VH-VL binders against Arf guanine nucleotide exchange factor sec74 (sec74). Designs and how they scored, part 16

Target 1, 130 residues: Arf guanine nucleotide exchange factor sec74 (sec74), of Schizosaccharomyces pombe (q10491r548to677)
Amino acid sequence: KVFKLGILIQNEKVRKDRLLSNREVGVILTSSQLMFFKNVYWISGLLDQLEDFKRSHSFSPCYFSPHLTSLSADYIIPLSDLVAYGDGSRIENELYSFSVKQKNQRTHVFSVTNVDELNDWLVKINFVST
Below, E stands for the ipSAE of ESMFold2; O stands for the ipSAE of ESMFold2 at other seeds; V2 stands for 0.75 times the mean of E and O plus 0.25 times the DockQ between their complexes.

## First folded at step 8 (VH-VL; framework fv_praluzatamab)

Design j3 (from c01 with heavy chain N52Y; at its last look DockQ between E and O 0.52; V2 from the best seeds 0.00; counts 0 for: pae O 9.5 > 2)
Fold by ESMFold2 at other seeds, look of step 8:
Structure j3 (fold): chain C 130 residues (1-130), chain A 123 residues (1-123), chain B 112 residues (1-112)
Amino acid sequence: as target 1 above (130 residues)
Amino acid sequence: QITLKESGPTLVKPTQTLTLTCTFSGFSLSTSGVGVGWIRQPPGKALEWLAYIYWNDDKHYSPSLKSRLTITKDTSKNQVVLTITNVDPVDTATYYCAKDEGYSYGYDAFDIWGQGTLVTVSS
Amino acid sequence: DIVMTQSPLSLPVTPGEPASISCRSSQSLLHFNGYNYLYWYLQKPGQSPQLLIYLGSDRASGVPDRFSGSGSGTDFTLKISRVEAEDVGVYYCMQGTHWPYTFGQGTKLEIK
């Protein structure tokens, strides 16, 4: 099951509250893993489908094209032994960052464009990983 | 100002347990993403990373020493404690604790180090 | 464990001249997030180590611009454009991409 999907900014270099370099990455949170995609066009298509579904006010299931189980992630983080955290403060260019800490691995840092999106990612990642 | 200071015995006999305390100020281990590590250096030899503990109590140990190492924290006292069991003369070293200065959010660089404390293991 | 190999192990240098230290890792240090978690430290005689370079190429606060780091993946270099007397000591590279964090064996820089 997909709990959240979106396009995040993966911070390639961050110095305290200052973004030095970044790239966009597609992220899908499932019941068992975070999936990362360097080609964000597929995720953009899924987001467009989701937005169209919301506008339709349908109670039927939202169907994705392509089917989510057919996606090949560039990187996968299992949800066991994982926590997401952030201080909620704004970085340059109205970005808000959070970190995803993996046991035995370096921390991943991501940014989003508003605080509500930040908090939704944090809550959902931590909820699913408990 | 961020400071760390190591304390513990200067002389320990083989087979004993060595307990080292890192007392710090200017930051808190209750802050998300913060951690403290231990590194040692035998006289005239290279640096060796030993252990690290995060605010969320995640712990990492050097695999070669893991069976003898325990790292704990007391957030209210701003302390991190390293215990090394069954010490041997090869454990003679200067022991440092260190914290990242936060050059990158969520990345530790071990930028702020304590002064170090020399521990000699000898009979 | 990731093995960090430094060369040379001993580096006698004439004051005012450049110096270069190589650090090679047994595996790539380039994380998926785009960072090389490669650090350079200087330990001056009788002192604690001090951070010079973080993330492969970025100078730590207060480090003179005669120090520079470069490289990516497995091969990294620390350069000192003009060596000064205060630069003597042992230089260590450290990787932080993979647990456990590991140091190189050190390069002793001496003025000859």
Scores: ipSAE 0.006, ipTM 0.599, lowest interface PAE 9.5, mean pLDDT 80
Fold by ESMFold2, look of step 8:
Structure j3 (fold): chain C 130 residues (1-130), chain A 123 residues (1-123), chain B 112 residues (1-112)
Amino acid sequence: as target 1 above (130 residues)
Amino acid sequence: QITLKESGPTLVKPTQTLTLTCTFSGFSLSTSGVGVGWIRQPPGKALEWLAYIYWNDDKHYSPSLKSRLTITKDTSKNQVVLTITNVDPVDTATYYCAKDEGYSYGYDAFDIWGQGTLVTVSS
Amino acid sequence: DIVMTQSPLSLPVTPGEPASISCRSSQSLLHFNGYNYLYWYLQKPGQSPQLLIYLGSDRASGVPDRFSGSGSGTDFTLKISRVEAEDVGVYYCMQGTHWPYTFGQGTKLEIK
């Protein structure tokens, strides 16, 4: 099951109030994994399909092309024993950052431009990881 | 300002348990992402990572030493304690504690170190 | 554990001349996020280690601009453009991409 998908900015936090922005990355949160895609076309296409489906006011099921089960991630983080954290503070360039800490793994840093989106990622990652 | 200070015995006999305390100020281990680690340096040899403990009580140990190491924290006292069981002369080293800024690992990993404490294991 | 190999182990340098220290990792340090978690430390005589370079090439706060880091993947270099007497000590590289973090064996920089 997919709990959330989107495009995040993958970062490294240089100082308490400064991020090094590297690149956009597509992210899919499932019941067992965070899946990462360097080619954001896949995620952008899925987001566009969801947006088009909402505008159509259709009662039919939404069919994704390609199917979510056929996506091949470039990197996968299993959700066992991890926590997402951040305080919702704004950083330079109107970014809001959060971190994903996995046991025995280096912390991943991500940012979004919307504090509500940041909080939604945090809540959903921590819910699924518990 | 952030400071860390190591304390413990300077001389320990083989087979004993070595207990080292890191007392710090200027930060708290209740802060998300923050951790404290231990590194040692045998005389004339390279630095060697030993253990880390994070705000959420996650603990990481050097695999080669894991069976002999225990790391704990007392957040209310701003202390981190490392124990090394069954020491022998090869454990003679200067022991450092250092802050790990878990909110970012790219800029400031281990940039705040204690002064170190020399522990000699000898019979 | 990831093995970090430094060369040379001893580096006598005349003041004012450049110095170069190599660090090689047994596995790539290039993380999926695009950064190399490679750090350089200097341990001056009788002192605790101090951070010089992080992320392979970025200079830590307060570090003179005569220090520079370069490299990616498995091969990294620390350069000192003009060695000063205060630069003596042992230089360590450390990798932070793979747990556990591991240090190189050190390079002792000496004034000759």
Scores: ipSAE 0.149, ipTM 0.688, lowest interface PAE 5.4, mean pLDDT 81
ESMFold2 (binder alone), look of step 8: mean pLDDT 90; pTM 0.925

Design j4 (from c01 with heavy chain Y105W; at its last look DockQ between E and O 0.73; V2 from the best seeds 0.00; counts 0 for: pae O 7.1 > 2)
Fold by ESMFold2 at other seeds, look of step 8:
Structure j4 (fold): chain C 130 residues (1-130), chain A 123 residues (1-123), chain B 112 residues (1-112)
Amino acid sequence: as target 1 above (130 residues)
Amino acid sequence: QITLKESGPTLVKPTQTLTLTCTFSGFSLSTSGVGVGWIRQPPGKALEWLANIYWNDDKHYSPSLKSRLTITKDTSKNQVVLTITNVDPVDTATYYCAKDEGYSWGYDAFDIWGQGTLVTVSS
Amino acid sequence: DIVMTQSPLSLPVTPGEPASISCRSSQSLLHFNGYNYLYWYLQKPGQSPQLLIYLGSDRASGVPDRFSGSGSGTDFTLKISRVEAEDVGVYYCMQGTHWPYTFGQGTKLEIK
């Protein structure tokens, strides 16, 4: 089961005097995993399908094309290996960041442009991780 | 100008608890991404990482020593404290604290080090 | 824990000649974000370690350009194009991709 999907900004500050890269990454939160996609094309298409389904008010179940279980993630973090946290503070250019602490790995930092979206990610990740 | 300085006892008896304080200036643990770590070096031997603490109170310990280590911070005093319980002669080493900005936004794992303090554990 | 293996452990060198130090990790240091969290430190006699190279290849501030780092994944190299007398000391590699952070055993560079 998918609890949330979206496009996050992966923060990568790699020199003392400047932020060198910010990369969009597709993210799917399932009941057991946080899945990451470097090519956000698929996630954008899924988001469009969700918006179309909401507007249609269909009595039929929403089915994604392609089926979510057929997606091949570039990186997977099992929910048993992580915790997410953040302060909701804005960072450069109106971004709001949160951290995903992965067992035995350097912490990942992601950003969104909307504080409500940030809080929704945090609540859902931590809810599903318990 | 960033500086760190280690302080604590120079001689400790086996089974005692060793308490080391890192006092620093020129940066603050209120700054996102910033941390302080402890590294030790037994005489004539290689460097060994012990523990890190970050601005958000996230903590990491060497797995082999985790049951004996505690790291804490006092942001208002610019201090980080490491305790090592139940010491024995193998814990004899020079202990360093160092600034770490490698958490999320940094690229400097241990870019500025203290001068180190030698702690001898003997009967 | 990630084992960091340095070679050679002792490196006698004539001033003005090049030097090369190898560091191999037991697991890849390449993070999902595309960077290798691999660092080189120099500990001069009687001093604290000082950072030379971060992220595998970037020189720390004030480090002469005769020092260069290269490599990715599991194999990394520190090179000194022309060794000077002040380069004497012990060189350590360290990885910061995985917890716990781990150091190599050190390479003692000394003048012949």
Scores: ipSAE 0.042, ipTM 0.682, lowest interface PAE 7.1, mean pLDDT 82
Fold by ESMFold2, look of step 8:
Structure j4 (fold): chain C 130 residues (1-130), chain A 123 residues (1-123), chain B 112 residues (1-112)
Amino acid sequence: as target 1 above (130 residues)
Amino acid sequence: QITLKESGPTLVKPTQTLTLTCTFSGFSLSTSGVGVGWIRQPPGKALEWLANIYWNDDKHYSPSLKSRLTITKDTSKNQVVLTITNVDPVDTATYYCAKDEGYSWGYDAFDIWGQGTLVTVSS
Amino acid sequence: DIVMTQSPLSLPVTPGEPASISCRSSQSLLHFNGYNYLYWYLQKPGQSPQLLIYLGSDRASGVPDRFSGSGSGTDFTLKISRVEAEDVGVYYCMQGTHWPYTFGQGTKLEIK
């Protein structure tokens, strides 16, 4: 049911008269939703569990502790309401950005430090949004 | 210096199509995050948002008017065009275009406005 | 659509005294990124609107310190600490968190 999880950087345009800080946000992509978490501590733990699972090459699905359905997201975007696209440009500090367009809301901009990770997010979000 | 100017007919008859052009200078719609919006104001009444268009051709319309509105841009000419079909006397208003940097990366929405153009729809 | 309700709709003020205008939204304007996309505009008689306040509380360039914005979520306030004759006109709030963008009805500030 989980297609991808990770930590993204929620970044904003740096203005001459005002510097805006970048912050980390936890993100879980499911078959129906993109879920966002302001406190990334638990996502880091989930990422460690996922990496351990991948090293094991287990045939079974990856199970998380705690169970992902018990987590309370700070924000949820239904996949029926979104499309993701990349502009391919760096914005600052070797970041690669992409946008998530949500119906009736301002577009969200996120960044990662790795272009392959950027493309993986785009492909997976747009695949499950079909 | 950034400027915007509205142009189009000052008098239009009911059922006709109204075409308004916003010509701007000092910025470009090739710039990421930049857009132009249209706002109208009937004489003596409140402001009403109509439509926005952004550099990436993302478009948004007032839902009550969407079936009658079309917004387009020509980036090379620094122009945005708003078309309103099947006008009637309630569409009499001063029409403004304004710069919008309030897309996800910016915070200033409608920070610079044109002078406005009064369009009268006479019965 | 998000309804923006201003109060009062008419505001006669004695020169030199403070003024306060309320703007309420039918839904929260607090975006996930932590900002309220709430704007205040002044339309002086015969002029185009001008931006006074963006993001609820930040003054636009060239706007005097006597103008201040506050609030979060659904309730926002514009204050003028000392009204001057040049402040007359109609004040509008607008929300930009949700599509469509929506304006309040306007508050006409007049010298009494």
Scores: ipSAE 0.055, ipTM 0.694, lowest interface PAE 6.6, mean pLDDT 82
ESMFold2 (binder alone), look of step 8: mean pLDDT 93; pTM 0.950

Design j5 (from c01 with light chain T97I; at its last look DockQ between E and O 0.45; V2 from the best seeds 0.00; counts 0 for: pae E 7.7 > 2)
Fold by ESMFold2, look of step 8:
Structure j5 (fold): chain C 130 residues (1-130), chain A 123 residues (1-123), chain B 112 residues (1-112)
Amino acid sequence: as target 1 above (130 residues)
Amino acid sequence: QITLKESGPTLVKPTQTLTLTCTFSGFSLSTSGVGVGWIRQPPGKALEWLANIYWNDDKHYSPSLKSRLTITKDTSKNQVVLTITNVDPVDTATYYCAKDEGYSYGYDAFDIWGQGTLVTVSS
Amino acid sequence: DIVMTQSPLSLPVTPGEPASISCRSSQSLLHFNGYNYLYWYLQKPGQSPQLLIYLGSDRASGVPDRFSGSGSGTDFTLKISRVEAEDVGVYYCMQGIHWPYTFGQGTKLEIK
């Protein structure tokens, strides 16, 4: 089961020179996992399918092509002992950041382009992670 | 030049509290991302991580030893202190402090080490 | 905890010959940012450990280019293209991706 999918900007400090890694990543939130994909093109296709389904006003279930179980994530974060939070600050170019914190693990920082999308990610991640 | 030096007792009796001080120069714990860690090595055995403390007072402890460890810092004195309560002979080891900047998936972990201090726990 | 397993544990070598040390982790050390959080240290006799390789393959300052690190995910290798007498000591791999940080058992490199 999918609770949200989208494209995020990943912000992480990776080198001695202290530059952050800022790249677009595809993200799928399931009932047990946060899945990350370097290739964002097919996530855009899934987003288009979801929007088309919503406009159709169908009572039938939404089915994705390709099936989500056939996807190979580049990285997976399990939702156990995980919380997402935002500090309300903005980054350059009107980005809004939030952090994903795991028990005994370092934090991950992500950004989105509007505050409503930020809040939706926070609510959904924290809803499924408890 | 960055240096670290460990100080403390060389002989401690079982059940006592072991207090070790790391005094360093050439860097500051006021710098964002900077931390100091403690690692020990029992004679003839492998290295074992004990604890880290960072500039923002964030602390991490080895899970197996967490109930006995306390790490603190004094930024103005360039010192980090590790306390181990209720020691026993298994705590006999050389204790090292080392500089760390790996806080946020950073680039370094323990790039510069002190020379170490041997602590023997014997009755 | 991530278990780090080194092989061999003892490595006698003749000066001038190559050496290779393997390190395997129980969990992937490859972060989504593309870097492996794997470190190599050398502890020479009577000395404290010194950093040789960080992030799987990058040499620390002052480390000769005869040392090279390679591998990704769970399997890593430290190679010495031509062993010198000053290279004797115990080599440790360490993972730095998750607390607690964990070390391998060590590989003792000795001159034969």
Scores: ipSAE 0.025, ipTM 0.640, lowest interface PAE 7.7, mean pLDDT 82
Fold by ESMFold2 at other seeds, look of step 8:
Structure j5 (fold): chain C 130 residues (1-130), chain A 123 residues (1-123), chain B 112 residues (1-112)
Amino acid sequence: as target 1 above (130 residues)
Amino acid sequence: QITLKESGPTLVKPTQTLTLTCTFSGFSLSTSGVGVGWIRQPPGKALEWLANIYWNDDKHYSPSLKSRLTITKDTSKNQVVLTITNVDPVDTATYYCAKDEGYSYGYDAFDIWGQGTLVTVSS
Amino acid sequence: DIVMTQSPLSLPVTPGEPASISCRSSQSLLHFNGYNYLYWYLQKPGQSPQLLIYLGSDRASGVPDRFSGSGSGTDFTLKISRVEAEDVGVYYCMQGIHWPYTFGQGTKLEIK
C-alpha cells in the first residue's frame, strides 16, 4: 500500500566547490519501498487528481489516471535496514533537509519546504521501515 | 595548511595490539561532514582501506579486518586512533591516515594524506 | 564489496607520448545524484598517494591539465595527454560509492 507520495528536492552537496543539485524528484512510499521518479510529470498529475477529488467532496472512490500499477520507478530503495533522519541543516531559506541512510551505502539527502512535511516524511518512512 | 601525521611503534610482535595515532592540523572533526580514514600498503603491494570515522562518530570498518579494528577520535586533541588487535606478519605495512570530507552526507575520498608510518610485525 | 580492476598493471611510456589507464568496477559507481564516486590517485616513488581526479572527471587543485578522467557507471579511464618525467609512479583508482572503499591493483607508469 501507498503511505505517502510527493515531490522532494534533491539537494545533496558532493563537495564544497559544488552548487546544490536542485532537482525535483517524485517519491512514493509503499509498505516495502521508496520509489523515485526523475520525471515528476506523473507524480504532479497524481497530486493534482487528489486535490481535485478533495474539492469535489465526492463519496465515490478516487481513481488515478494512470493506475499506480503502471508507474515505473527510476530508482528504488528497499525499506529494510533503512533509517531516515533530520540533521537540523537548512541549506537555503525555508528548506528543511532529511537524510535516508542504508547500511553500507551512501546517503541520500532531500529537502521539503516546511517542517510539518519534513516530520510527516520522517515519521512515515521510519514507521514503515520497522 | 592541512597536515596529518601518523605515529606509533615501528616494530610490533605477533599477537600484540598495534595502536596508531593520527595527529592533524588545519581542520577539525567538529566540522559537519569531516572524517579521517586509515589506509595501509604492504611493501610493494596495493593500497588497502581499513577504517573511517566522522565528526558525528559514524564509523566504518573493512569487513575482512572488522573484528580486529577499533577507530576512535579525540576532537579536542585533533587526533584519531586506530587499534589493530592480534597482529600477524601479514599486517606489516605502511599505514596512512587521510582526511575524508563528506559534505552533505555524500562522503568524499581522501584528499590530503599523512606521510605514512612503516610498521613491521615480526618476532 | 565492489571489485576494482585496473589495466594495464605496468605501463612503460616514452616521454611526450600519451598514456591511458583503464579502471572497471564490478558494480555501478553512479549515484542517483548524477555523480560517479570514482577517484584517481598517484603515488610517486617514495611519496604518499595524492588525489588527481575526483568524482570520475574533476581535476583536483594543482593537477596539470594534461590529466583527464572520463567514463561512467562501471568503465573509467585516466588519460595523460603528454607524459612527463614527473608523472612516474603508481596510479590507483578507488570507488567511494559503497562501504568498504576499494582500490584497484595499481598501474605502474614508467619511462622506457
Scores: ipSAE 0.115, ipTM 0.713, lowest interface PAE 5.1, mean pLDDT 83
ESMFold2 (binder alone), look of step 8: mean pLDDT 94; pTM 0.955

Design j6 (from c01 with heavy chain N56R; at its last look DockQ between E and O 0.14; V2 from the best seeds 0.00; counts 0 for: pae E 13.7 > 2, placed apart)
Fold by ESMFold2, look of step 8:
Structure j6 (fold): chain C 130 residues (1-130), chain A 123 residues (1-123), chain B 112 residues (1-112)
Amino acid sequence: as target 1 above (130 residues)
Amino acid sequence: QITLKESGPTLVKPTQTLTLTCTFSGFSLSTSGVGVGWIRQPPGKALEWLANIYWRDDKHYSPSLKSRLTITKDTSKNQVVLTITNVDPVDTATYYCAKDEGYSYGYDAFDIWGQGTLVTVSS
Amino acid sequence: DIVMTQSPLSLPVTPGEPASISCRSSQSLLHFNGYNYLYWYLQKPGQSPQLLIYLGSDRASGVPDRFSGSGSGTDFTLKISRVEAEDVGVYYCMQGTHWPYTFGQGTKLEIK
């Protein structure tokens, strides 16, 4: 079951003297995991279906054609012991960031272009991860 | 300062098992994301990756050599051991161990290498 | 396995002139986190390889700024703005995006 699909900007600081490049990544939130897709060109039909969900219920499942639950992700983060939280996003340039933290202290940072999308990701990730 | 050093036999006969030890200092395999890899270089030829091991004992092997390779670690001794079974002359190479951080995003891969040890396989 | 193809394989250069080495991969090296896990190493005569460039374009500590890396996806370039005598050796690209890690064939840089 799919709870949210989107394209996020992923950024992760490695060292204080080095900065990571920001890149788009496809992300699917399911009932058990976050799925990441490095090549999103074939997802164009899925992105079109995302527009149909702009006004959907916050917790309603999203069904796509083709079914997304059988797709092989390039990277998976399981939702067990996972928390998402805001990370002091910058308003200038309208980027809003949040972090996803696992129990083993690894943190992933993502950005979106508006605050409503940020809050929707946070609410849905934390809802499913409990 | 981070250092790695390879040790093991310099001459091995075909069919024997080659055992190489990487002893390192200045970092620990108890640190999240950290790993050690093995790379070899036949005389006059290109570098060839063999195997990696990480802090949680996660292991990766070159598919063409997987049936002959075993990598293990001893975190308390700062050592990583590579064994290659049933060697033949094609396995003659300089063997390097190197520090790797393959689980963490944006970190260097093979940023510090040992001096290398030449292993000759001949009758 | 991802094939890494370097060109040229031999590169004679006059000191003070620029040099450029190409590395192409058989598949995209762009990771879902937005980085290309593409590395450049220099092996000077009689020495172990040393890291020059990581993540496609970032210089390793202590590497002179005359070295630069560029590219994304499948096409990557190492440039040396002004070649010095100490730059002699074999240059390797390596990809770390996919298992197994694979190296290019090497480019031998020589002073004319």
Scores: ipSAE 0.000, ipTM 0.537, lowest interface PAE 13.7, mean pLDDT 79
Fold by ESMFold2 at other seeds, look of step 8:
Structure j6 (fold): chain C 130 residues (1-130), chain A 123 residues (1-123), chain B 112 residues (1-112)
Amino acid sequence: as target 1 above (130 residues)
Amino acid sequence: QITLKESGPTLVKPTQTLTLTCTFSGFSLSTSGVGVGWIRQPPGKALEWLANIYWRDDKHYSPSLKSRLTITKDTSKNQVVLTITNVDPVDTATYYCAKDEGYSYGYDAFDIWGQGTLVTVSS
Amino acid sequence: DIVMTQSPLSLPVTPGEPASISCRSSQSLLHFNGYNYLYWYLQKPGQSPQLLIYLGSDRASGVPDRFSGSGSGTDFTLKISRVEAEDVGVYYCMQGTHWPYTFGQGTKLEIK
């Protein structure tokens, strides 16, 4: 089961002579995993399909093309011993950041442009992780 | 210019608590993503990471030493303090503090180091 | 803990000749953003360590271009194209991808 999907901004310092690398990354939250995709084209297409489905007011289930299980994630973080946290603090350029930490692993930092979206990610990740 | 300097006792006895202070200038722990870490080097041996602290007071400790280590900061004084309890002669080392430059805590290298302070643990 | 294994541990070299130091990690250091959180430090005699290479291959400010880092995942190499007398010291690799931060054992570069 998919609980949330979206495109997040990864906030990483990668070079001392450059500003932060603000890469877009596709993210799918399932019941057991966070799945990350460097090629956001597929995730953007899935988001468009969801919006079209909502506008159709169909009583039938939403079917994705391609099927969600056919997407090959570039990286997967299992939800065991994982917590997401943030205080809604804003980073420059009106971004809101949160962190995802797995036991004994480095913290991953992500941003969104909307505080409600930030809070929705936090709530859903932590709900599924417990 | 960014500088860090370690201070504390040069000689301590076994079972005592070792307290080391890192005083730094040219940067602030109020800056997002900034941290300070402690690394030690026993004479003639490799570097060993001990602990890090970041601008939001998030802390990380070497698992093998975790029960004996405490790291704290005073942002207004530009200081970070490391405490090591119940010291033993094996804790004899040069202790360094270093700046952890970056945006994301725990992701950056130690880019600028203090000069180090030798601490000898002996009866 | 991630074990960082350096080879060789001792590296005598003739000035003007190339040198190569290997660093191998027990787990992949590759982040999904495409970067390896792998660092190289030089500790010259009587000095504190200084950063040479960050993120596997990027030279730190003020580091001569005769130093280069390469590799990905678990296997990393520091190369010095033409060794100079000032390059003498102990070279350490360090990984920052996983807690705790861990260093290699060091490679002592010395003039033959």
Scores: ipSAE 0.018, ipTM 0.660, lowest interface PAE 7.6, mean pLDDT 82
ESMFold2 (binder alone), look of step 8: mean pLDDT 92; pTM 0.948

